# Ledger of designs, part 21: VH-VL binders against q8rwq4r167to367

Target 1, 201 residues: q8rwq4r167to367
Amino acid sequence: LALEDIDGSPSFLEKALQFIEKYGTKIEGILRQSADVEEVERRVQEYEQGKTEFTFDEDPHVVGDCIKHVLRELPSSPVSASCCTALLEAYRIESKEARISSLRSAIAETFPEPNRRLLQRILKMMHTISSHSHENRMNPNAVAACMAPLLLRPLLAGECDLEDDFDGGEDNSAQLLAAANAANNAQAIITVLLEDYGSIF
Short names: E, the ipSAE of ESMFold2; O, the ipSAE of ESMFold2 at other seeds; V2, 0.75 times the mean of E and O plus 0.25 times the DockQ between their complexes.

## First folded at step 10 (VH-VL)

Design g03 (framework fv_belrestotug; at its last look DockQ between E and O 0.03; V2 from the best seeds 0.00; counts 0 for: pae O 15.8 > 2, placed apart)
Fold by ESMFold2, look of step 10:
Structure g03 (fold): chain C 201 residues (1-201), chain A 122 residues (1-122), chain B 108 residues (1-108)
Amino acid sequence: as target 1 above (201 residues)
Amino acid sequence: QVQLVQSGAEVKKPGASVKVSCKASGYKFTSYWMHWVRQAPGQGLEWMGFIDPSGGLTYYAQKFQGRVTLTRDTSTSTVYMELSSLRSEDTAVYYCAKDWGLDYFPEYFDYWGQGTTVTVSS
Amino acid sequence: EIVLTQSPGTLSLSPGERATLSCRASQSVSSSYLAWYQQKPGQAPRLLIYDASDRATGIPDRFSGSGSGTDFTLTISRLEPEDFAVYYCQQYGSWPLTFGGGTKVEIK
C-alpha cells in the first residue's frame, strides 16, 4: 500500500504529502523547483534508518522531491494504461459538464480501488497547492506539468494514445513530436482533474 | 535573478551564416527548454524552435528545418543559434526565451534575452 | 497546429479608455493554456498574463485576461500612457507553440 505501512500507519509518501499540504502552500515554485539530488537521496535513507517524521524546518523542496522520488520508484504506474485511455477519451468531450461527468465515471468505474485512492490522495495535495497559487505561483497547469508524467506514465510511454494526429516528419522528428503531444495531453488531463477536483471526487 | 544575455549585432551577406549566443544565469540551466523567436522589422513574433539543454535534443519549426541549428554548452550555460544560407528576409531581431515549464511541457516564456539584430544585405 | 488570429490589428484609443483585444484560436486551446505579452518599441516582449487569466508578477490589476476554448480576450480597464504598445497572444496547449499576429494599441 503506497499510502500505508504494514501496520496501517502513514507511509513515507503519506507523511511527505501531509508535510507539503501543511508547509508547502506558501513556497514559491513548490513541486517545480528541483532540490539537490544528494539531499533527496540522503533524506530517503534517513527515513529508512529511523528518522520517520518530517519536522517543520525541513526544506519543502526536498520533501516535494521525495514525493516525486517515491512515485518514480513505484513498480507500476498510479494510473494504468487502460485507465489513461479512459481519462483521455473522457477529457476530449467538448461540453464541460459532460466532460466532468465522464471523468468522474471513468475514475469510479475503471480504476481499481487502490489506484483510485492513490490518485485521489496525490491530487488532493496538488489541489491544495494550486489553491494557493497567488502565494506559491503554482496554478493547476503548473502543478500538473510537474506531476502528470509521474501519474500517467503509460500515456507518455505511448501505450494509449492511438488517436493522436502528428505532422508527418522524419522518424526522429515524429518521435519527438509524438512525445510532446502525449505530454500535452497528460498535463491537460491532470489540470482538468485539479480545476474540478471537488466535482470529480 | 534570471538573466539571458545575447551576443551583439551582426551584419551578413546573403548566403552566409550567423551564430548568436545566449548566456543564461540565475537558474538551473539544464532544467528548462530554451526557445528562439525572431521578429522582422515591423512584423510579429515567429517561433523558430527549442533546445532541451540537458540532452541537447532539438525541435525546429518547419519553416527553419534544415537551416537552423541549436546547440548548447552546459559548462558555460550558453545556447547557440546558427542560421545558414541567409537571405534578406532573415533580417530580424533574434530572441532567446526561457520556457517556464519543466521537461516535456512547453509553456509560456517568463524571461527573454535582450535580442540580437541580424542584418542581411549585399 | 493552432493558428491564433488577433483582432483588431490596430486599436486607436486615448488614455483612460478601456481596451479590449481579441485572440481567436483555430482549434480549442486545452485548459486555457494561453499567454499575453506586451512589447514596446526596441524592447523584448514582457509576459502579462498566463493561463488565460492569471497576471504575471508585477503586472497591474488594470490588465485582465479571460476566455476559454477558441476565444480569448485581454482587457485593459483604463489605459495609461505606458500601455500603448503591441500585444501578442501565445498558445501552449498544443504542439507546436504559436503566436498571434499582434494588436497594436496606439494613442489616438
Scores: ipSAE 0.000, ipTM 0.460, lowest interface PAE 15.6, mean pLDDT 84
Fold by ESMFold2 at other seeds, look of step 10:
Structure g03 (fold): chain C 201 residues (1-201), chain A 122 residues (1-122), chain B 108 residues (1-108)
Amino acid sequence: as target 1 above (201 residues)
Amino acid sequence: QVQLVQSGAEVKKPGASVKVSCKASGYKFTSYWMHWVRQAPGQGLEWMGFIDPSGGLTYYAQKFQGRVTLTRDTSTSTVYMELSSLRSEDTAVYYCAKDWGLDYFPEYFDYWGQGTTVTVSS
Amino acid sequence: EIVLTQSPGTLSLSPGERATLSCRASQSVSSSYLAWYQQKPGQAPRLLIYDASDRATGIPDRFSGSGSGTDFTLTISRLEPEDFAVYYCQQYGSWPLTFGGGTKVEIK
């Protein structure tokens, strides 16, 4: 799938994730600081033309944005609308231990294996970065803020809100408020997955 | 008991290549990076690069880029360092060294091989 | 790249004396990401100190490390005959990994 090329070797995405895990932990603002989009596109093109390995001297911010570029370009969201709904329902549980157990169950039982494997792999990189927050200033909330929109796109698009049709409101102010709540929910869900990564995965 | 056992001394002519082996035992070979460090006679330590044995991913110091190749054989828990286009300044003792870190860092070396002397002379 | 400068180059001392070895970095290193190694002639280096101040397993307490930022110190409180060797610092606070040039601790 997204982590392996046809021959079973690591894909561009997998190599970029490995690079960030090895070289990104000490980089202030990693995953948050943007790189020039043209530079990111150029680097992706260089891979397609035969530069198949990252070297240690490459700019980690460019590599981080390569990850984001690839995730944005995937033909389907890493987390589908039904899976987003399952995560949202599990997240609403007030008890921490029950919430963690429900999140683990939702991921194990609701996600198709390719999607679960992809999510788990990306979260592993994010967890590694957030575990070094004293060096890079990227705690779980900060990493989640940067990455959740790419992982939970159906939630931000309003495709899995449990209560969208309750009032039937169609004005733009209600739509803007729902989008803001969805972004907050996406960040919060990913934050919990990072804070309790070992228990969930 | 962690052990790193390297192959024996080599004498080479300029322009040749050398391949030094490092056999690991006493730990999970694929969980730790393996570094290579060399030391010319009377000189200090010089980091050459590392290999991640789990997938074979390598990173080389800029000075050695293009001349050094690190490979591994997971069935024998062995890492190989090949240095090509040898010249007299490549005369050194070459060490393999185990990274302490599991899967990411800390990039200091808790165990070292005994060293392999490579002599390049005309 | 972080350049590590060790001083003095050679330290001539007698058994029982205190040795103080300096390692100065060209840029700040996290206070935890510096190691010290001991090397005797014909032998591989041996890890003494990691994370600037933590002793490796089996290293006697006469070896201590300290420092942060750009200035790090290895202290041997009372030199034993087996402590006469070359000592190297190594940083792993940023890539590439680098070693200092070494300090030789010799008898006299």
Scores: ipSAE 0.000, ipTM 0.465, lowest interface PAE 15.8, mean pLDDT 85
ESMFold2 (binder alone), look of step 10: mean pLDDT 93; pTM 0.943

Design t01 (framework fv_rolinsatamab; at its last look DockQ between E and O 0.44; V2 from the best seeds 0.00; counts 0 for: pae E 8.6 > 2)
Fold by ESMFold2, look of step 10:
Structure t01 (fold): chain C 201 residues (1-201), chain A 123 residues (1-123), chain B 107 residues (1-107)
Amino acid sequence: as target 1 above (201 residues)
Amino acid sequence: EVQLVQSGAEVKKPGSSVKVSCKASGYTFSDYYMHWVRQAPGQGLEWIGWIIPIWGRAYYNQKFKDRATLTVDKSTSTAYMELSSLRSEDTAVYYCAREGYDESGYDYYFDYWGQGTLVTVSS
Amino acid sequence: DIQMTQSPSSVSASVGDRVTITCKASQSISSYVAWYQQKPGKSPKLLIYAADSLQSGVPSRFSDSGSGTDFTLTISSLQPEDFATYFCQQSYDTPLTFGGGTKVEIK
């Protein structure tokens, strides 16, 4: 239960998401600009030592990287390989209206409830940030670029191949191209989910 | 009770600078963003910019970006606005204003205002 | 910049009258408008934010309506302490901008 601790209170992740929604919207480069790695590691350690609340004196870039750290360290991807495949199939529909409808259906029909709730919760924070792009310079595409690799890990790992995709390269150049295409697809999928958030969720 | 108490009126010559203070009390200074707004005599309100007190990070209306400097002193819970290269058109009442916080995420509204500081620019 | 066009510039009214003030944004600002009351020599006072949230301690005779580009502040039964200048403000995006004001004065 990524969003709740055992006692039902908000988890570290949920508290960090709330912090970013309230205090990250006006921060230039939020979610894109990296914080000092040692500061992020120290803050995560402070959580383990009992500092479980974010206060208003905390640097939003550090809190944003704490979110990324927690997502990266989850035992399984927020979106499983089968769910990634469903999203990729829906995304490839050329008609915008049909694509949005298919994405909505894939999420409703394919995702286990806990995973759907987690994805929707993370996308809510991302949507909030991208809705303030005039201030923070983070439009939907920029936010998706930063976050999609953490949400769609199986796609980046090559675990979501469609049946008619025969691009299986033996050489190093083909492998690099396949990785770039997977990253582009992951970003594009998340961008659509953000741009049409209200229609999909 | 939330209070924002500003420094007193000032008379300045063209080309000089002014620095207005705004002392906050009744709340945790670092929890809220501080804005500066001015009002020329008998006129409407004009937004200057805002500052994040924790880091001293400021953002400006492009109209003022080369002349305005917003700072804070966290140890005294005081915000400052400095305006340089003053002109007669800068004669106005200058307000500090605290940005309100709403659990639903609305922002950019000013729930508490300082009493205002009249700055008069004349030769 | 988002322009806020406020009308009328002034209104003469009697105690007990219903007064309406309108504000039009140059683009959609959803519900992100705030309203302020300002008495002579004093700082503005917040009345309403987010087009429907009454600030604590503000009398219920103040209300607003609207979304998108057109907004209205209503004083349902004018009281002696309500004679003041009123401003709308878009709270949607920077630079933050205000309407030109509406002076509510004694008839």
Scores: ipSAE 0.007, ipTM 0.560, lowest interface PAE 8.6, mean pLDDT 86
Fold by ESMFold2 at other seeds, look of step 10:
Structure t01 (fold): chain C 201 residues (1-201), chain A 123 residues (1-123), chain B 107 residues (1-107)
Amino acid sequence: as target 1 above (201 residues)
Amino acid sequence: EVQLVQSGAEVKKPGSSVKVSCKASGYTFSDYYMHWVRQAPGQGLEWIGWIIPIWGRAYYNQKFKDRATLTVDKSTSTAYMELSSLRSEDTAVYYCAREGYDESGYDYYFDYWGQGTLVTVSS
Amino acid sequence: DIQMTQSPSSVSASVGDRVTITCKASQSISSYVAWYQQKPGKSPKLLIYAADSLQSGVPSRFSDSGSGTDFTLTISSLQPEDFATYFCQQSYDTPLTFGGGTKVEIK
């Protein structure tokens, strides 16, 4: 129920996503430009204390960081470890059309319904932002760079590649390479999902 | 019914400034972006810039950024365009135009226009 | 800046004629074009946006086609109220730019 409170009303996350879709599309650097951490924390506390609506006078950069804050604090990733593995396998297909078809199948057929809905909902906001890239300067790669680590947490945590530690080489160097590859893969996967959003969803 | 009603025609001397108003009605003013476009006599249309009424944040065609100022008064649902250091080449009809909003995400089209304000710059 | 080159600059036509107006962008703008009609002494009026969406109240005799750099507006059967100047506009990126206009005149 990440998008709904228990009573069926829109959650804080859903309200923030709606705000960004309406007011964020033409804001330069949206999702990339950070807001003051204390201001973001205060806004989250204000919601918990009863300020449940975003008003027209709120700064979209603060609201964007509220989205990131909520995603970081989710108890489970929007995409599970097994689903991250499915996306990785689909992404590695070299033919563009086969890759898109496989990504669509992985999402439609292997994701639990709540996780699929959450991922698709967040990607809808991201796709909306990147569709205005010529004004906001946030193309699909830029949006993916900001958001992919929050969506594909198990991939970045190494939970998709547990057998890679058997070599007796340089442990810190191998860990750094694996982390860099995971981050690059996460960004690349999300970029493809955004560039071909209509074909995949 | 959406209406954009602009202030009346003005005659100005070179080097002076003009401020054109555009009063909006029939919709929630803060929900839509407002653009300004001009048309010199016998010429095509030229985009000046736009403003986000909810925050008063304006963006300009680089040609005008040194001389144009876009503002809003949310309490009266009125947008303003001020052009300074006027020259004879600034003689034109100035339009406010509302950017449309489509649930499919299309934008940058102007679904409603003000009636236009003729600004004449002459000695 | 994306330049929109519109042709012809004018066309003389009779009621019932098919009229086509072309607009060429200086770079690909996908399908992000809008078309406006302007009668003398009046403000522009939106006809079509997003390359295929007719604005409310616009007759179905108006249509457009194209993508990338080349776009056309077609009036399938010209009516007396259609004598006006028509403008294309790229809706792809700022600064927003317009074609030079096409005056459709009575023959």
Scores: ipSAE 0.014, ipTM 0.573, lowest interface PAE 8.0, mean pLDDT 86
ESMFold2 (binder alone), look of step 10: mean pLDDT 91; pTM 0.940

Design t02 (framework fv_rolinsatamab; at its last look DockQ between E and O 0.38; V2 from the best seeds 0.00; counts 0 for: pae O 12.1 > 2)
Fold by ESMFold2 at other seeds, look of step 10:
Order: structure tokens, then sequence, then C-alpha cells
Structure t02 (fold): chain C 201 residues (1-201), chain A 123 residues (1-123), chain B 107 residues (1-107)
């Protein structure tokens, strides 16, 4: 769905992912550096009007933000709340080997196939970028920081928090700390998925 | 028939600037990154920086960031390296070098080089 | 910056000899090494890239080996056209850096 149009041809998202995999690997700050929002919206409109292929001369930062735009506008999160919970539980495992095995199992056994395929496809692009970090300065942690909020929306929204123990301080500081922890967890989960991509997928 | 043809040798005074050109032919200029590398007489190679011709965006070795300027003219398929505040230590042969491209993507290897431009800085 | 230490600085050899050139990185660079040949008065020519990939048109007598910090270029049977200076280059991180060169001279 998200990767293919109704007729089975590659979607805008799939074409943008392919562009970044081919032309984005040596671009400093790719996926992190913002493009002009109006330029990104114009490029999406141009696709809808018939410009259905990306060319060499397009700015990779614009194409990267096109990917983010599409992910942000999806009607539901690429990873559902229950899938986010499964990933968070697997991530909490202390042993590295058990953690990787549990992450693999959570993805294989808990995710519906469309969600797994979408996540795996986006992570493949992210893995490719992070494998060229010596050129683009985007190591797995940096790429995860940029992309995790778009992939694990329910975790950021607090829809899959596992903590039920409160220290009795219900104020803005506690809410800000909980939001920061959720963002850190999302980034950490995606980082592990990128660092061990071949073992997990 | 990939060719990188550089401008001729130059003799400069300390404190002046030099601008070396590198005209590309035999390939699509905007498909490949262009690097600049120098070689002092009898010495090894030193990387100056590179430019992404599609965007005109340049990146520099920190040693040169305040003195080097890399640009392109896409209409003539020409890359330029300007080095300012010249000193005798800048005497070198300056090369443009194309970064190779294959099925696996880009890499920091240089498959074609210009013939070199000798820049001599002396009083 | 990653320093590339190349040895020897020169070697005298005869046609048919096996020649070995060593390059050592100041930190691990995995396999991100390239090798160049430079003849007097000419620009460098790429021999090997992406670890073990020979550039098109480069004879199979050229090979390299190594990973991490220690890399070796080997010319299995030296030919008259191989008398030149050879450089290694790391492509792991910026700034890109080169070894000091090894001059292969006729004995």
Amino acid sequence: as target 1 above (201 residues)
Amino acid sequence: EVQLVQSGAEVKKPGSSVKVSCKASGYTFTDYYMHWVRQAPGQGLEWIGWIIPIFGRAYYNQKFKDRATLTVDKSTSTAYMELSSLRSEDTAVYYCAREGYDESGYDYYFDYWGQGTLVTVSS
Amino acid sequence: DIQMTQSPSSVSASVGDRVTITCKASQSISSYVAWYQQKPGKSPKLLIYAADSLQSGVPSRFSDSGSGTDFTLTISSLQPEDFATYFCQQSYDRPLTFGGGTKVEIK
C-alpha cells in the first residue's frame, strides 16, 4: 500500500527511498538537514501532476523530506501501538544476544505483514545511509533520531507506555521527562534495529 | 573518453590568489563529485576538498577552509579551485580528480585525474 | 586526521621480482583503502578501490590484502611498465589522506 500504488507500480515513497539509497549516501546531514517546506510540498504536487520520476539533479535534502512528509501523512503509524509495546519490551532485555533475538521474534510474530514490510523497507534505506556514515556523518544513532518519531508514533504519543508507577508529582516536569524518555526509547530501539539489521531481518 | 583538462601553470607572489580550472568532457558532469588534491614537489598527495556539481555545494579539508573556494560552472562543465593568501608552502601541482561511481554507489576513490596545474609561489 | 604510514619509501627491483608495499593506518579503517600508481610527470592512476576491486584495465598481477590497520599492495611479477611511485589512500573519514609513497626503481 504505502510502497505500491493500486496497480502494483512503485509509489512516490518507494521511488524516493530508491533515490536516497542511490544519491543520498555521500550527502552530509542527509535525513537530518531540513529542506524548505514549500519546496517539499511543491515536489509532492509535481508528482501528482505527472512528474513521476526523480532525476539526478534533484536535491537529496528535498527528497529526504518528501519521505518524511509521506510518513507523517500516513493515516496510521507504520508501527502500531501494540507493535511499539512489543519492541519496547524486547529492547528492555539486558543481554544483547537475547535482545536481538527478541526483537527479531517480535517483528516476525507480532507485526502484520504490511507493517513489517514497510518498516523493513524504510530501515533498509536508513541502514544504507548509516553504512556510509564516514561520508555523510549520519551514524545509526543520528539516522534513528531523525526517523524514529515518524516510525514509532504511538510510543511518542504515550499510547504504549509500560510504566504505571507514579512518584506522586503530576506536574509539567514529569510530563516533559516522560516525553523525553519516550523519544530516547524510540531512538534507541531504531538504533538497535539498524546496527543489527541483517540479524533481525 | 573521460577527460579532465586543467588550466596552465601559474607563478604567483605570496599573499595573492590563484584560480585553477578543470574542464570535464566524456561524461555527464553533474553525475560525479569532483575533488581537488595537491602534490608539493617530491612529496605525497594532500586532499583539499570536493564539490557536488549538481548543487554547487563544497566541502573542505579544515586546513584549507578559510582560503580555498571550490565552484562549478555547469553550463561549461568546468570546476574551479581558488586558493587565496598564497604562501611558499602552497607551491604544488594541483589536480582535479573525479570520484568514481559504480553499481554500489559512490566511494571516495578517484578514477580519473586532470593533468595537473603547477602553481609556484615565490617572491 | 587518520595518518597513513607507507613503507618502504623506495625499493630497487628487477623485472620478474615480487614487490610488496605496506600501508599502516593510525586507526582502524576497515577495508576503505585505495591504491594509485604515479609515473614521473604524470597524474596518479587508480589501481585498486573498494578494498579488493581492480580498476578496469589494471593487470591481475596487482593485488592487495589487509583489513583494519595494515594493508599490502603486491605486484606478483614486476614488469618494465611498473616502475613508478605507489600511494595508498584511506577513504574511511575526512580529510582523505594518503600514504607518503613508495618508489619502485629499476635495479
Scores: ipSAE 0.006, ipTM 0.503, lowest interface PAE 12.1, mean pLDDT 85
Fold by ESMFold2, look of step 10:
Structure t02 (fold): chain C 201 residues (1-201), chain A 123 residues (1-123), chain B 107 residues (1-107)
Amino acid sequence: as target 1 above (201 residues)
Amino acid sequence: EVQLVQSGAEVKKPGSSVKVSCKASGYTFTDYYMHWVRQAPGQGLEWIGWIIPIFGRAYYNQKFKDRATLTVDKSTSTAYMELSSLRSEDTAVYYCAREGYDESGYDYYFDYWGQGTLVTVSS
Amino acid sequence: DIQMTQSPSSVSASVGDRVTITCKASQSISSYVAWYQQKPGKSPKLLIYAADSLQSGVPSRFSDSGSGTDFTLTISSLQPEDFATYFCQQSYDRPLTFGGGTKVEIK
């Protein structure tokens, strides 16, 4: 679906992900630096008009912003509110080994299969980019900063509940702290998923 | 088979420029990055820079930034290195070298090299 | 810039000998090292990349070890075709830099 057209061929998003994995690894600031907005809009329009393949001459920054455009325009978040809550609970486990195991379990047990496939696919591209950080200057934390808002929309919108938030709900200080950290939590969760990608997926 | 065939030896005067060509065959030229490396006679190897052929975007060792120009002609699968304001210490064999692919993510190794082009700079 | 210091500058050896060549980086480069062989009048040839991945067609008598700053190329049993100059190269950061070379000569 998001990754495949009805005939089983790769979608625009899947083709863009493949392009970035092949050509984006050595591009400084890939996924962070913006492209010409009009070029991004033109490229999306060209796909809708039948230009269904990325050519070798296309600018990786444009293609990266095409990926963001598609994710932004999805009718629902790649990760639902309940799935964000499961990730938050797993992320807060202090033991690294237990945290990784819990993240793996949360993804396997709470995510609808299409959402799990989509998240895993996007994270694969992000992991590939971040594994070349010495060239492109995009370490896992930097890639996560750029992409987490698109992947964990309910967390940034304040739609996720933690069971610990019930205990802090009567305390404005605890609620204000949790709300102020929503963006930091989203970035931190995605960073862990990238740093331990092979263990989680 | 992959081949990188470079232009012939050149003799130049100080202050002039040289343009070395490197014609690629046996693979899709725009799928691989191209580097340039030089070796002064009896000495080690020195990296000049690299180019992304599909975009024509070049990156340079800071030492050469203001004198080197890397370009490609995609229609002929040919990379070019131009070095201006030549000095006697620029006398070297100049190599084009293709960057290899490694699925483990370790890059910047050169799996195929051109035969080298001797550039001699003397008055 | 990351300096690569290679030693020894030369070694005299006989066929069948074990030869080791050391390369030291001026800072940690993890395992981002490649090794090249260069015969007189020829261009370099890739032997090993990513610390111990042999390039296709390279005999298994060539091996590499090390991480961080210290790296070693080993030829376990020297053959007549192995008399050449060997270079290490860091692939960690730009500008890419090479060791000064080690000439392996027949004794």
Scores: ipSAE 0.006, ipTM 0.549, lowest interface PAE 9.9, mean pLDDT 85
ESMFold2 (binder alone), look of step 10: mean pLDDT 90; pTM 0.934

Design t03 (framework fv_rolinsatamab; at its last look DockQ between E and O 0.03; V2 from the best seeds 0.00; counts 0 for: pae O 13.5 > 2, placed apart)
Fold by ESMFold2 at other seeds, look of step 10:
Structure t03 (fold): chain C 201 residues (1-201), chain A 123 residues (1-123), chain B 107 residues (1-107)
Amino acid sequence: as target 1 above (201 residues)
Amino acid sequence: EVQLVQSGAEVKKPGSSVKVSCKASGGTFSDYYMHWVRQAPGQGLEWIGWIIPIWGRAYYNQKFKDRATLTVDKSTSTAYMELSSLRSEDTAVYYCAREGYDESGYDYYFDYWGQGTLVTVSS
Amino acid sequence: DIQMTQSPSSVSASVGDRVTITCKASQSIDSYVAWYQQKPGKSPKLLIYAADSLQSGVPSRFSDSGSGTDFTLTISSLQPEDFATYFCQQSYDRPLTFGGGTKVEIK
C-alpha cells in the first residue's frame, strides 16, 4: 500500500523514489543535506491537496526530504522488531559470504511480503544513489547513516530480542552507549545490504 | 527470460463477452504491473488498464471502466482481461504487456509484450 | 487526458537514409516518453524509454531527444529491418496514451 494508491497507481512515495533515482544521482549530499523545512512542508501539503506529480525542475533535496517525511509518518516501521532481530543475527556472522547468504534468507523467509517489497524498493533507490558516489559524495555508509533510522525503527527503540549488555542502564552514560550501539548496528546492517545489493536481492 | 503467451483468436457476437488470458513465465509475476493494450486493424494503440498481481488491484482507462475487468491467478501466473457488451468497434488485437523494471525506476513503459489475441466482433 | 500528436503519419525512405519522427504532448510530460517499433502482424517492441534509455539489444542507430512537450525519434542510417510503424507513448500520467503512429515505408 505504501508504494501504490488505492487505485493501484504509483503513490507519492513511489513517485518521489523514481524522481530521486532519475535526478538525484548527480546531486552532492542527496538524502543527507536538509532542504528548507518550509519548502518541504509546502510540498507535502501540495501532495495532500492533489499535486501528486513531480516535474523535472523540482529541487531534489526537497523531494528527498519528502521521502523521509513519508517514512517517518508510516504507522509501522518498514522493518518489524522480529525482522530487525533476524537481520541483526545474520549481520553478526563473521564470514562475508555466509553473512550475505543469511541476510538474503532472513529477508526472503521472515519478512511479510509487503514489508519486503517496501524495504527492497527503498534500498533500490539508495543503491542507485550510492552507486554514483563519485558525483554525489554519498557512499553506501553515508546513505545508510541518513536512512537506517527510518527503516529499522524497532532496533533504535530497543525492541530487538537480542541481548545487549548496556541496554536498560539507569545512568546517562549507559543510555547514550546503548543508543550509539543501536544506531551503529542499524547503519552497518543497511550498509551491507547496499554494498551487496545484487547478491541479496 | 520473460515471456507472455496469450490465448487464441476469438469471434464474438455483439453484446457478448470475451476473456483473454496472458500467461507469464521467466520472472516474478507478483511484483510486476500487467497492462492491457488494444489495436484496431490499421490503427494505433489504446491503453485499457493495468493490474498488480500481488494485490489484485486494477485501474482502468475511463473509456472501459464499465465493461473491462482485469484479474489475475497467481498460482498459474496468468492475467485475464474480460470485455463485456462487445460492439463492432471492439474488433482489435488485444495485447498484454509487462511494465518494465530497472535501476532507473521509470514506470509505465512496456518491455515485454504478448503475441496478441485477435478478437473479431461480427454478427 | 494527455494527447500525443505524432508526425508525420508516414515516411517513404531508402536504406541508409536518416529518418526523424516527432511527437508532441499536450502538456509537459518531463522525460516520461517511450518509443515502440511494430512490424506487420507482430506486437510492439520497446526501443527507448525515459527519453534517452535504449532498451537492451536495440541498435545504437536509434536515438531520441526532447524534454517537456516535444520529442523526436531518429534512425541515423535506415536498415532493411527498420521498415515498420513507430509509436510514441507518454508514461507521465494515466490514462497512458500513444501517438497515432508513423509508418516508415520503402521508397
Scores: ipSAE 0.000, ipTM 0.429, lowest interface PAE 13.5, mean pLDDT 83
Fold by ESMFold2, look of step 10:
Structure t03 (fold): chain C 201 residues (1-201), chain A 123 residues (1-123), chain B 107 residues (1-107)
Amino acid sequence: as target 1 above (201 residues)
Amino acid sequence: EVQLVQSGAEVKKPGSSVKVSCKASGGTFSDYYMHWVRQAPGQGLEWIGWIIPIWGRAYYNQKFKDRATLTVDKSTSTAYMELSSLRSEDTAVYYCAREGYDESGYDYYFDYWGQGTLVTVSS
Amino acid sequence: DIQMTQSPSSVSASVGDRVTITCKASQSIDSYVAWYQQKPGKSPKLLIYAADSLQSGVPSRFSDSGSGTDFTLTISSLQPEDFATYFCQQSYDRPLTFGGGTKVEIK
């Protein structure tokens, strides 16, 4: 499981999420600022070689990029294509209260339990960071921009029944517009989930 | 029981430096933000800065950034505040204060305070 | 810097009185306010943090209210141990700043 090792103890991902929740709230640009790629790769390899705990003196930017690395390397998207479609349909409801209710229902009723637990857990960390945006400069929209592509992979890959707004014959320009719309939609969905976290989960 | 015990009162000449210590006991030291706050006699409170012992990073009130140095010694669970180029207006009680942690995280409230260290700057 | 303007600077009151202390922030700080009590010769003691969270061991006669820029600490029925100086503190952004204090003294 992504959040637990075989014996039920916290996984590398869960430990990294806990580290960021505890130490990341005051770090300007947390989750957005990239760490040195070689340092991130080295830290992941150190975990695989037996360094199973984050120590108190580790750089939060490195730990944040470790989270992104693990999410990127998951064998399947945290949210499946059908679940992405359900979220997009619920998100597009224009009435705010109906939208929140539909998002809650989609997550509670249609997500497989492991996927719902993983999404909720990652969003909890993101919500914690964004609730301190006045000091770390990472509001819900900024955190969503950094993380949504890793959570809603099928949406960005065009694997959802997503209506796009381009009407051009030019293939390269139309593809770039479709990708930008998908990225914007993914960010917007996650932003709403963060802004109304307590009502949705 | 968390306790913060500070070094004793000091009398200093203008232009000198002072280093105040704050020893923590009864809790985890490395992962709590330690703040320094001063209070001139009969006056309000003024924030100097904070340090997080886990990686020794400090943030300073701009007013003090050229004169203040915050450090920690994790092996003794002790935080230090050094203030250089002392002037008479630096006469104050200097406090260390631990930032609290709750369900929402760290929020810049100070749940434990040292007893204070009076620093007097006079000729 | 976010300025915290605290008023009044002093209050003369009797045991049993309701005492109200106000703080005004120079910009919106949501609900990021803490309140401290300081007795002569002692360090400050946390009373209330975040929106309305009483610190452990603080009597329920202490309460606060407000959001945005205007905040109020209320002592519903003043007790002899409540004669002290009270400070507000914004916990919204750095540098952290305090109100000038309100001395609650015996009439």
Scores: ipSAE 0.040, ipTM 0.619, lowest interface PAE 6.6, mean pLDDT 85
ESMFold2 (binder alone), look of step 10: mean pLDDT 87; pTM 0.915

